# Miniprotein binders against b1l550: the designs that were tried, part 10

Target 1, 279 residues: b1l550
Amino acid sequence: MRLPEELLERARDIHSEAPSHRIKLDRVGSFGLKVPVEFKGFLLLAEADVWVSLPEGRRGVDLSRQVEAIYELSNPPKDPFSLCREAAISLLEKLNYADSSGVSIRFDAPLQDGESLKYYGVEISSIASDEIINKIRVEILGMTACPCTAELIRAYKSSEIAATHTQRSLGILEVSTKAEHPDPDKLASIIERAMSSPLRTYTKRPDEGGLVIRSLSNARLAEDVVREMIHLFLEEFGHLPEDTHILAAVRSMESVHMHDIYAERSFSLDEIRKEISSH
Short names: E, the ipSAE of ESMFold2; O, the ipSAE of OpenDDE; V2, 0.75 times the mean of E and O plus 0.25 times the DockQ between their complexes.

## First folded at step 27 (miniprotein)

Design p0 (at its last look DockQ between E and O 0.56; V2 from the best seeds 0.00; counts 0 for: pae E 1.54 > 1.5, other shape alone 2.922 > 2.5)
Fold by OpenDDE base, look of step 27:
Structure p0 (fold): chain B 279 residues (1-279), chain A 95 residues (1-95)
Amino acid sequence: as target 1 above (279 residues)
Amino acid sequence: STIRVRVIRYGKEVWIFIYFYGVPEEVKEKVLEKLLEEIRKIAEELGVKIEYTIYVENGYIRVRIYVEGDDPEKLREAIRRIIELAEELAKKLGE
């Protein structure tokens, strides 16, 4: 049942009224939208968040306009990078009282693993104000083997291949840049290569054995993984602007402990280059 | 009558949104013409190629500007000047 349109003329525009307290809000929007995106030949249903800032003199945001902005751009489905950027701009265009906007799109990205598929988590974002900042967060699981335990066992039994505990570890790379979004597949690859070994969706017995042996021969602390991630990142993405910000992190779900081991480094490209050159 | 200008930079692209409140149509046209003329001057002075698309909707004008050139310094300067131009336009018309 649609209310009579005549009621709109009589109703106060609540959103445009002055608030009881003149306070600016940083983000007001719709979270948990579902939008189709095209990614690597796949049509995926992604989660999306859209928001804008709200000035101190306005009570509320026109939320319907926000939703319209992203869905207009999502039909037909397009790549999530363009969608984020264009939607962020469109939000500022449509909501002229806002001084900033943002769009975040999240989905599991398919990654070919032989004849099967594995995946990594990705969040693609764009924030618009007087400039556009593109952000991408990639999370992928790998396997780590502990070098400390390996060394203890080696010292005890003098074995060539020292047994050690292994665990799943989540690697995280988050990049914020004024340039285009970095390639998420490349970021995922960096994380996997920084681990003791990648995970596999499907393994035959010989492959599984090889995977474990590889891990044991490439034992790494969580700290080692983060440092390796940074190193590999600089090799692949050193061409990005100097003010590009990076978060490299690992969460190791330690198999011998009830808690996780976590390590991270946040840095700009400029800062890390200076640090490395000083050595 | 008020004019609000928003500028968004992304790489070599500049988006300009001009919002008109209570402004006669004749004034809107003049504002756009002046903006485009000044952009052309910037292009000529710096020796850069500037392409633009214009979208007009009720209440506002969108200008998407793309600056092309091989000299990064000239490109940066062109973009800077365009942004300044847009900001100045907003101030002059708000008075």
Scores: ipSAE 0.568, ipTM 0.831, lowest interface PAE 0.8, mean pLDDT 91
Fold by ESMFold2, look of step 27:
Structure p0 (fold): chain B 279 residues (1-279), chain A 95 residues (1-95)
Amino acid sequence: as target 1 above (279 residues)
Amino acid sequence: STIRVRVIRYGKEVWIFIYFYGVPEEVKEKVLEKLLEEIRKIAEELGVKIEYTIYVENGYIRVRIYVEGDDPEKLREAIRRIIELAEELAKKLGE
């Protein structure tokens, strides 16, 4: 049923009224929208959140305008970075009472794995005000091998066996910058290279043996995985603005424990460079 | 009439949104023509790329202006001139 358009002329505009409690809100929006995106030749189903700030003198947000801002831009499907930025700008344009807008887009990104694919998590956002701040979070699983146990077994009097416990570890890189979003595949590659070995969709027995040997030869503490991620990040993305903020983290699902180990470092580019150059 | 201006900067790109409130219907075409003529001159004089879209809304005019340039000084000057032009047009309509 469609109501007569003439009612719009007679009905109160509830959203434009002043609220009884004049309190500014930081984020008011629509969350969990389904949008198609095109990422490196793949058509993916993504989830999006859209929001704006709401001044203390405005009762509500024009929610249909928010949703339209991203949906108008999502057909035909386009790359998620352009969609994210363009929608954030459109939100701020269409909802002129807001001081800021934001868009987040989440999807599982395909990654080539030999003759198959594997996937890793991506969440991007763009926050618009008088400038645009772009944020990207990448999460990918890899393998870590414990160097402490490896050393104890090597030193064991009767043992000629190289062994240690290995586990899945979740690597995380999160970047916030005024520049364009870093390429998520490059961030995923940094995380995987920092670990003892990548995880594979499948392997044949000789390849699996090689993977295990690689992990033992590259045994790393969770702390050192984080340090290596930072090192590799600086090699690839050291050109970003000095006020770029990064979080590097690993959650290791230790195979011999009932709990996880977590290591994390947050920094800006100018901060970490000063730290490294002091040594 | 009153004006509201929003500027969003991103690298070598700038978006300028201008909202003209209280523009009489009989003069809105003249305001738009003057705005377009002057932004074309600004683009030529400063060597920046300018694209625009004009929306006529109920009770106001919304102008979306996209500016792109490699020289930060020229980009800042373009922004300044566009804002001054919009403010001058709004003052004349208020009289």
Scores: ipSAE 0.615, ipTM 0.864, lowest interface PAE 1.5, mean pLDDT 89
ESMFold2 (binder alone), look of step 27: mean pLDDT 81; pTM 0.803

## First folded at step 28 (miniprotein)

Design p2 (at its last look DockQ between E and O 0.92; V2 from the best seeds 0.68)
Fold by ESMFold2, look of step 28:
Structure p2 (fold): chain B 279 residues (1-279), chain A 116 residues (1-116)
Amino acid sequence: as target 1 above (279 residues)
Amino acid sequence: STIRVRVIVYGKEVWIFIYFYGVPEEVKEKVLEKLLEEIRKIAEELGVTIEYTIYVENGEIRVRIYVKGDDPEKLLEAIARIIELAAELAKKLGDPERAKELKERAKEYIERLKKE
């Protein structure tokens, strides 16, 4: 059903009216949009959220313009970082009553895993006002081996057996910066190197043995994984602006327990450098 | 309000959007000629790249300006001069209060240069 076009001339523009309650809103948008992106040679299906601020004197947001803005930029597909930034800028241009805009894009990033692929989670955001703040969250699974149980088993009857429980652990790095988004593959690599061993899509027996030996030789507490993530992050990304904010975390799905173990630290680069240099 | 200006800074790139409101039809071409003439001077004098697009939205003039340069001080100066140009246009269009507001914004960018 298509309504007569003449009605558009007679209808009120509800969105441009003043609201009954003059309260500004921080985020009004369209969430869960599907967009194609090109990431390191792969064409991926991503999910996007777009929003703008809404001043206290405006009743509603032109939501169709929000959706139009990002979809116009997503064809042909391009890298998700450019799409994210450009869409945030376009939103502020098109919706000139807003003081800020934001775009987030989520996708599963492929990573080479021997002769196969594995995937890790990526969410990027660009938030625009008089400047642009870029955010990225990377999540990747790795393997951890418990050093406490390893020590107990070593001490058992003076045994030479190197054994402990191993489990999947989810490593998390979130970065908020005025610089470009850090490369998600480098963030994923930092997380994996902080753990006892990377996880594989599949292994054959000799490879599986190697993973287990590596994990046992590199047993780490969840707390130490977080500390190592921070150390490796600073080594590779310490050049970012000093007000860059980071969260480093691990959730270990302990194979011998009914519950998970969690460790995290958030900091700015300025803050952590002062902390380290004081010791 | 006769003119609104939005500035977005990202690294060595700047986007400036100028929104005109209620410009009389008989002076639209003259306003645009003045704007473009001064933008070209700014690009030449400061050695920055400036690209622009002029379009009409709901019967009102809109200008999208993209500025790129390696020198942060030249970028800040370019922003300040473009905002000050918008202030001059606001005064010419009979809005001295808007012109004063825009001139204060331009001054803020210049003060950032002195403080650095």
Scores: ipSAE 0.668, ipTM 0.874, lowest interface PAE 1.3, mean pLDDT 89
Fold by OpenDDE base, look of step 28:
Structure p2 (fold): chain B 279 residues (1-279), chain A 116 residues (1-116)
Amino acid sequence: as target 1 above (279 residues)
Amino acid sequence: STIRVRVIVYGKEVWIFIYFYGVPEEVKEKVLEKLLEEIRKIAEELGVTIEYTIYVENGEIRVRIYVKGDDPEKLLEAIARIIELAAELAKKLGDPERAKELKERAKEYIERLKKE
């Protein structure tokens, strides 16, 4: 049922009214929108969040205009990086009372794994004000082998390759920069290389055995994984602006405990460079 | 009548949004013509690429200006000049307060040019 359009002329604009409490809000928007994106030749349905700031003198945000902004840009489907940036700009353009805007797009990114596909989680964001900050978060699962248990078993049985418990670990890299979004495939690769071994969608038995042996031969603490991620990141992305902010983290889903192990480091490129140079 | 200006800078790209509110129909065309002509002059003088789109929604006029160039100094200068142009238009539209504010904002961009 659609109300008569004539009613709109009689209704007060609630959103433009002064609020009861004059307080600025940082983010007001629509979360959980579905938008098509083109990524690496795939047409994907992504989840999107769109928001703007709300000044203290305005009761509400024109949410319909926000939704229109992103969908106008989503047809035809385009890459999520451009979509985020352009939508953020469009939001500020259309909602002139806002001093900032943001767009976040989330999807599972396909990653080639032999003849099959695996995936990683990606969230691409852009925040606009008088400038644009691009953010990307990549999450990918890998495998870690525990070096502590390995050492205990080695001491007990004197084996060259000591048995140890293995578990799935989630690696996370989040990058915020005034430059273009870093390549998510490269970020995913860094995470995988930082772990004991990657995961596979499909393995033949010989390949599976090899994967496990590699993990055992490359046993790593959660802490080791994070440090390796940072090291590899600096090698690949050290050219980014110095004010680029990075979060490197791992969540290890421990197989011998009921809880997970978590490790992280947050840093800017300038900070970490100073830290490394001081040693 | 009033005018507002928003500026977004990203790398070698600049977006400027100019909003016109309460502009009488009889003067809209003249205002836009003047704006576009002056923008063209700025582009030619500075050697920057300037594209524009005009939107008319709910009686408001919005001009989207896209500035692109390889020289950051020229970009800043373009921004300053476009804002100054907006200030002049604000004055003509009878909004001296906004004109003053925009002039001050333009000065800020000029000062940034001197520091870089």
Scores: ipSAE 0.534, ipTM 0.792, lowest interface PAE 0.9, mean pLDDT 89
ESMFold2 (binder alone), look of step 28: mean pLDDT 80; pTM 0.817

Design p3 (at its last look DockQ between E and O 0.78; V2 from the best seeds 0.00; counts 0 for: pTM O .746 < .8)
Fold by OpenDDE base, look of step 28:
Structure p3 (fold): chain B 279 residues (1-279), chain A 116 residues (1-116)
Amino acid sequence: as target 1 above (279 residues)
Amino acid sequence: STIRVRVIVYGKEVWIFIYFYGVPEEVKEKVLEKLLEEIRKIAEELGVTIEYTIYVENGEIYVRIYVKGDDPEKLLEAIARIIELAAELAKKLGDPERAKELLERAKEYIERLKKE
């Protein structure tokens, strides 16, 4: 049922009214929108969040305009990086009372794994004010082997390749920069290379055995994984602006414990460079 | 009637939104024509790329201006001139206070761009 349009003329604009409490809000928007994006030749349905700031003198945000902004830009489907940036700008354009805007787009990114596909989680964001900050978060699962148990078993049996427990670990890289979004595939690769071994969607038995042996031969603590991620990141993305902020983290889903192990480091490129140079 | 200007900086790219509020219909067309002509002149003179789109929403008109150039100095000059143009328009529309504000903002934005 659609109400008569004439009613709009009689109704007060609730959103433009002064609020009872004059307080600025940082983010007001629509979360969980579905938008099509084109990514690496795939047409994907992504989840999107759009928001703007709300000044203290305005009761509410024109949410319909937010939704219109992103969908206008989503047809035809485009890459999520451009969509995020352009939508963030468009939000500020359309909602002139806002001093900041943001767009976040989430989807599972396809990653080639032999003849099959695996995936990683990606969240691409842009925040606009008087400048644009681009953010990307990549999450991908890998495998870690515990070096502590390996050492115990080695001491006990004197084996060249010591048995140890293995588990799935989630690696996370989040990058915020005034530059263009970093390549998510490269970020995913860094995470995989930082772990004991990657995961596979489909493996033949010989390949599976090899994967496990590689993990055992490359046993790593969660802490080791994070440090390796940082090291590899600096090698690949050290050219980004110095004020670029990075979060490197791993969540190890321990197979011998009921709890997970978590490790992280947050840093800017300038900070980490100074740290490394001091040693 | 008033004019509002928003500036967004992204690398070497600058987005400028100029909003026209409360401008009479009869004046809108003339104002827009003049604005566009002046923008074209700026682009030609400075050798920068200026793209623009006009939007009409809720009875209000605004112009989105995209400025791109390889020469930072020319880019800054273009931005400054566009903001000045907006200020002049504001003044013509009877809002001298806004004109002053826009000019001050121009300086601020230029300084910000120089730091990047």
Scores: ipSAE 0.357, ipTM 0.684, lowest interface PAE 1.2, mean pLDDT 86
Fold by ESMFold2, look of step 28:
Structure p3 (fold): chain B 279 residues (1-279), chain A 116 residues (1-116)
Amino acid sequence: as target 1 above (279 residues)
Amino acid sequence: STIRVRVIVYGKEVWIFIYFYGVPEEVKEKVLEKLLEEIRKIAEELGVTIEYTIYVENGEIYVRIYVKGDDPEKLLEAIARIIELAAELAKKLGDPERAKELLERAKEYIERLKKE
């Protein structure tokens, strides 16, 4: 059923009224939208959130207009970075009472793994006002091997046991910048290279043995993984604006404990360079 | 308010939205023609690329202006001149207070140019 169009002349425009309490809101939006995206040759179903700020003098947001902004841009499917930025701009264009807008897009990114695929988590966002701030978060699993136990076993009188505990660890790299979003595959690669060994979707026994030997030969504390992530990030992305903000973190599912360990460092490029140059 | 201007800057790209409110129907075409003539002149003089789209929504108009250039100083100058043009139009439409506000915004971009 479609109601008669002429009713629009008689009905109040509730959203444009002043509210009973004049309090501005930072984010008013539609969350959990399903949008198609095209990422490096793959067609993916992503999840998106869209929002705008709401000034104290306006009662509501045109929510249908918000949803239109991203869906109009998502057909035909296109790369998620362009969609994210263009939608954020379109929100400010269409909802001209807002002083800021934001769009986030989440998807599982496929990554070539020999003859198969593996995946890692990606969330990107663009926040628009007088400028645009781009944010990307990448999460990928790897393997860590404990160097403390490895050293104790090496020092054992028999010295014939080459062992330590290994576990899956979740590496996290989050970047906020006024530049374009960093390539998520490069961020995932930085995380994997900082680990003791990457994880595979499947291996034959000789390849599996190689992964284990690599992990044992490259034992690292969660803290060392975070430091290595930062080192590798600076090598590849040190050219980004000096006010670029980074978070590097590891959550390690320690195989010998009932709980996880967590290590984290956040910094701007300016801050970390001053820190490193002082030593 | 007769004119509202929004500016979004991203690297070498700028989006400028000019919203017109309560413009008499008989002068809408003249206002748009003057705006478009002057922004083409700005593009030629500064060597920046300008693309635009005109929208009519509920009897009101707005113009989406996209500016691109490799020289950040030329981009800042283009923004300032477009805002100054909007201020001139606001004055002609009988809104001198809005024109004053827009000129102050344009001055902020000009001050950025002097510092750089």
Scores: ipSAE 0.685, ipTM 0.883, lowest interface PAE 1.3, mean pLDDT 89
ESMFold2 (binder alone), look of step 28: mean pLDDT 79; pTM 0.812

## First folded at step 29 (miniprotein)

Design p4 (at its last read DockQ between E and O 0.89; V2 from the best seeds 0.00; counts 0 for: pae E 1.7 > 1.5)
Fold by OpenDDE base, look of step 33:
Structure p4 (fold): chain B 279 residues (1-279), chain A 117 residues (1-117)
Amino acid sequence: as target 1 above (279 residues)
Amino acid sequence: SLTIRVRVIVYGKEVWIFIYFYGVPEEVKEKVLEKLLEEIRKIAEELGVTIEYTIYVENGEIRVRIYVKGDDPEKLLEAIARIIELAAELAKKLGDPERAKELKERAKEYIERLKKE
């Protein structure tokens, strides 16, 4: 049942009223929208968040306009990078009372694994004001082998390749930059290379053995993984602006403990370069 | 009350400028827009930048979307400053001297960035 449109003429515009408390809000919007995106030849259903700032003199945001903005741009489906940026700009254009806008798009990105597929998690964002800041977060699972246990076993058994416990570890790279979004596949690759070994969707018996041996031969602490991620990131993305901000992190689901091990480093490219040069 | 609002978004070699006109009589609309467009074209030609524009009405407000693209960052900054100045002049003509002053000051900020580069 649609209410008569005539009622709109009689109804107060609640959103445009002055609030009881004149306080600016940083983000007001719709979270958990579903939007189609095209990514690497796949049509994916992604989750999207859209928001704008709200000035102190306005009670509410026109949320319907926000939703309209992103869906207008989502048909036909496009790449999530352009969608985020264009939607952020469109939000500011449409909602002229807002000082800033933002769009985040999340989905599982397909990644080729031989003849099969694996995936990584990705969140692509753009924040618009007087400028645009692009943000990308990549999360991918890998495998780590513990070097401490390996060393103990080596000492005990006198084996060249020592047995050790292995576990799944989640690697995270988050990048915020005024440049274009970094390539998420490259970020995923960095994370995988920083682990003891990648995970596989399926393994044949010889391949599984090889994967485990690789892990044992490349045993790494969570701390090692993060440091390696940073090192590899600098090699691949050192060309980004100096004010680019990075978060590198790993969450290791330790197989011998009931808890996870977590390590992270947050830095700007300028900061980390100065740190490395001082050594 | 008659007012002009200007939003500028800079991203790399691209600039979006949104100009909003509030309370402008229909009779003045055509004249104001024609002059604005003519001046924008001159800016594009003089600075060698690409300028695209769209005019539309939403919620009774006249809106002008301006897209500027150029390879020279200095030229982009100059284009922004000049377009904001145009808006300031329009604000003055429309009887909003306070807004005109604010916009002129904003234009100055972009000019100052030009001098530092």
Scores: ipSAE 0.722, ipTM 0.879, lowest interface PAE 0.7, mean pLDDT 91
Fold by ESMFold2, look of step 33:
Structure p4 (fold): chain B 279 residues (1-279), chain A 117 residues (1-117)
Amino acid sequence: as target 1 above (279 residues)
Amino acid sequence: SLTIRVRVIVYGKEVWIFIYFYGVPEEVKEKVLEKLLEEIRKIAEELGVTIEYTIYVENGEIRVRIYVKGDDPEKLLEAIARIIELAAELAKKLGDPERAKELKERAKEYIERLKKE
């Protein structure tokens, strides 16, 4: 049933009223929207959240305007970084009572893996007010080899025995900055290079053997993977603004345990430089 | 009621300025817009920045979207200040001197940033 259009002229505008309790809200929005994006030649279906702040004197948010803002910009599909930033700006333009807006976009990013593809997780955000803060989170699986078990096995027999347990580990880099979003492929590469070996879509037996030997030669504690991520990040992205904030983390699905191992470090660029220079 | 609202968003070498007009008498709408656009073109020429704009009319109320881009951050800050000062002048002509005073003070904040750079 569609109600008569003329009711809009006579009905109260509930959203513009003052609320019974005058309390501001930080995030009011539409979450779980499906939007198409174009990423590196691929058309992907992404998940998006959009929100604005709500001042104490306004009862509700014009939710249809929020959805309109991002869908108007998603046709035709465009790169997710431009969509994210432009939608955040459009939200503040269209919902002029808000002090801030935010947009997040999540998708699986394709990555070339020999003659095949593999994928890693990406979530980007843009938070707009009088300035824009960009955030990106990248998650990619790699392989880690335990150096403790490797050393125990070496000591048990001759030094010619090389063995240890290996497992999948999820590496995480999250960056918040006033600069443009870092390239997610570069972040994924940093994570993979910090681990004992990358995971492959498939390998032939000689290549698989070489991959395992590489992992044993590059055995690392989860703690050292996080440290290596930070080192590699600083080499490639040390030029970002000093107040850029980073989270580096690893969740290792230890093959010999019933539980995961987790290590993380968060820091700003100015903070970590002072820490390193004090050695 | 608010006669003019201005919002500014800065991102690197790009700036978005939104000007919202409320309750502008029908007989002066065209002149207000003509003055705004003429002065914006002058600002772009004098400062050597790129300015693009779009005018929206929704329920009889006017919104102007202004996009500014330039390589010189000092020229961008000056452009922002001058556009806000123009909005202050328009608020005064529309009979809202308190709004004009508020906008003028906001424009001075951008000029203060120029002095510190």
Scores: ipSAE 0.689, ipTM 0.879, lowest interface PAE 1.1, mean pLDDT 88
ESMFold2, look of step 29: ipSAE 0.661; ipTM 0.872
ESMFold2 (binder alone), look of step 29: mean pLDDT 79; pTM 0.807
OpenDDE base, look of step 29: ipSAE 0.717; ipTM 0.880
ESMFold2 (binder alone), look of step 33: mean pLDDT 79; pTM 0.809
ESMFold2, fold request of step 35: ipSAE 0.595, 0.596, 0.583; ipTM 0.849, 0.852, 0.849
ESMFold2 (binder alone), fold request of step 35: mean pLDDT 79, 79, 79; pTM 0.808, 0.806, 0.810
OpenDDE base, fold request of step 35: ipSAE 0.627, 0.635, 0.616; ipTM 0.848, 0.854, 0.844
ESMFold2, last read: ipSAE 0.599, 0.589, 0.579; ipTM 0.855, 0.852, 0.849
ESMFold2 (binder alone), last read: mean pLDDT 80, 78, 79; pTM 0.809, 0.805, 0.808
OpenDDE base, last read: ipSAE 0.627, 0.631, 0.626; ipTM 0.848, 0.850, 0.849

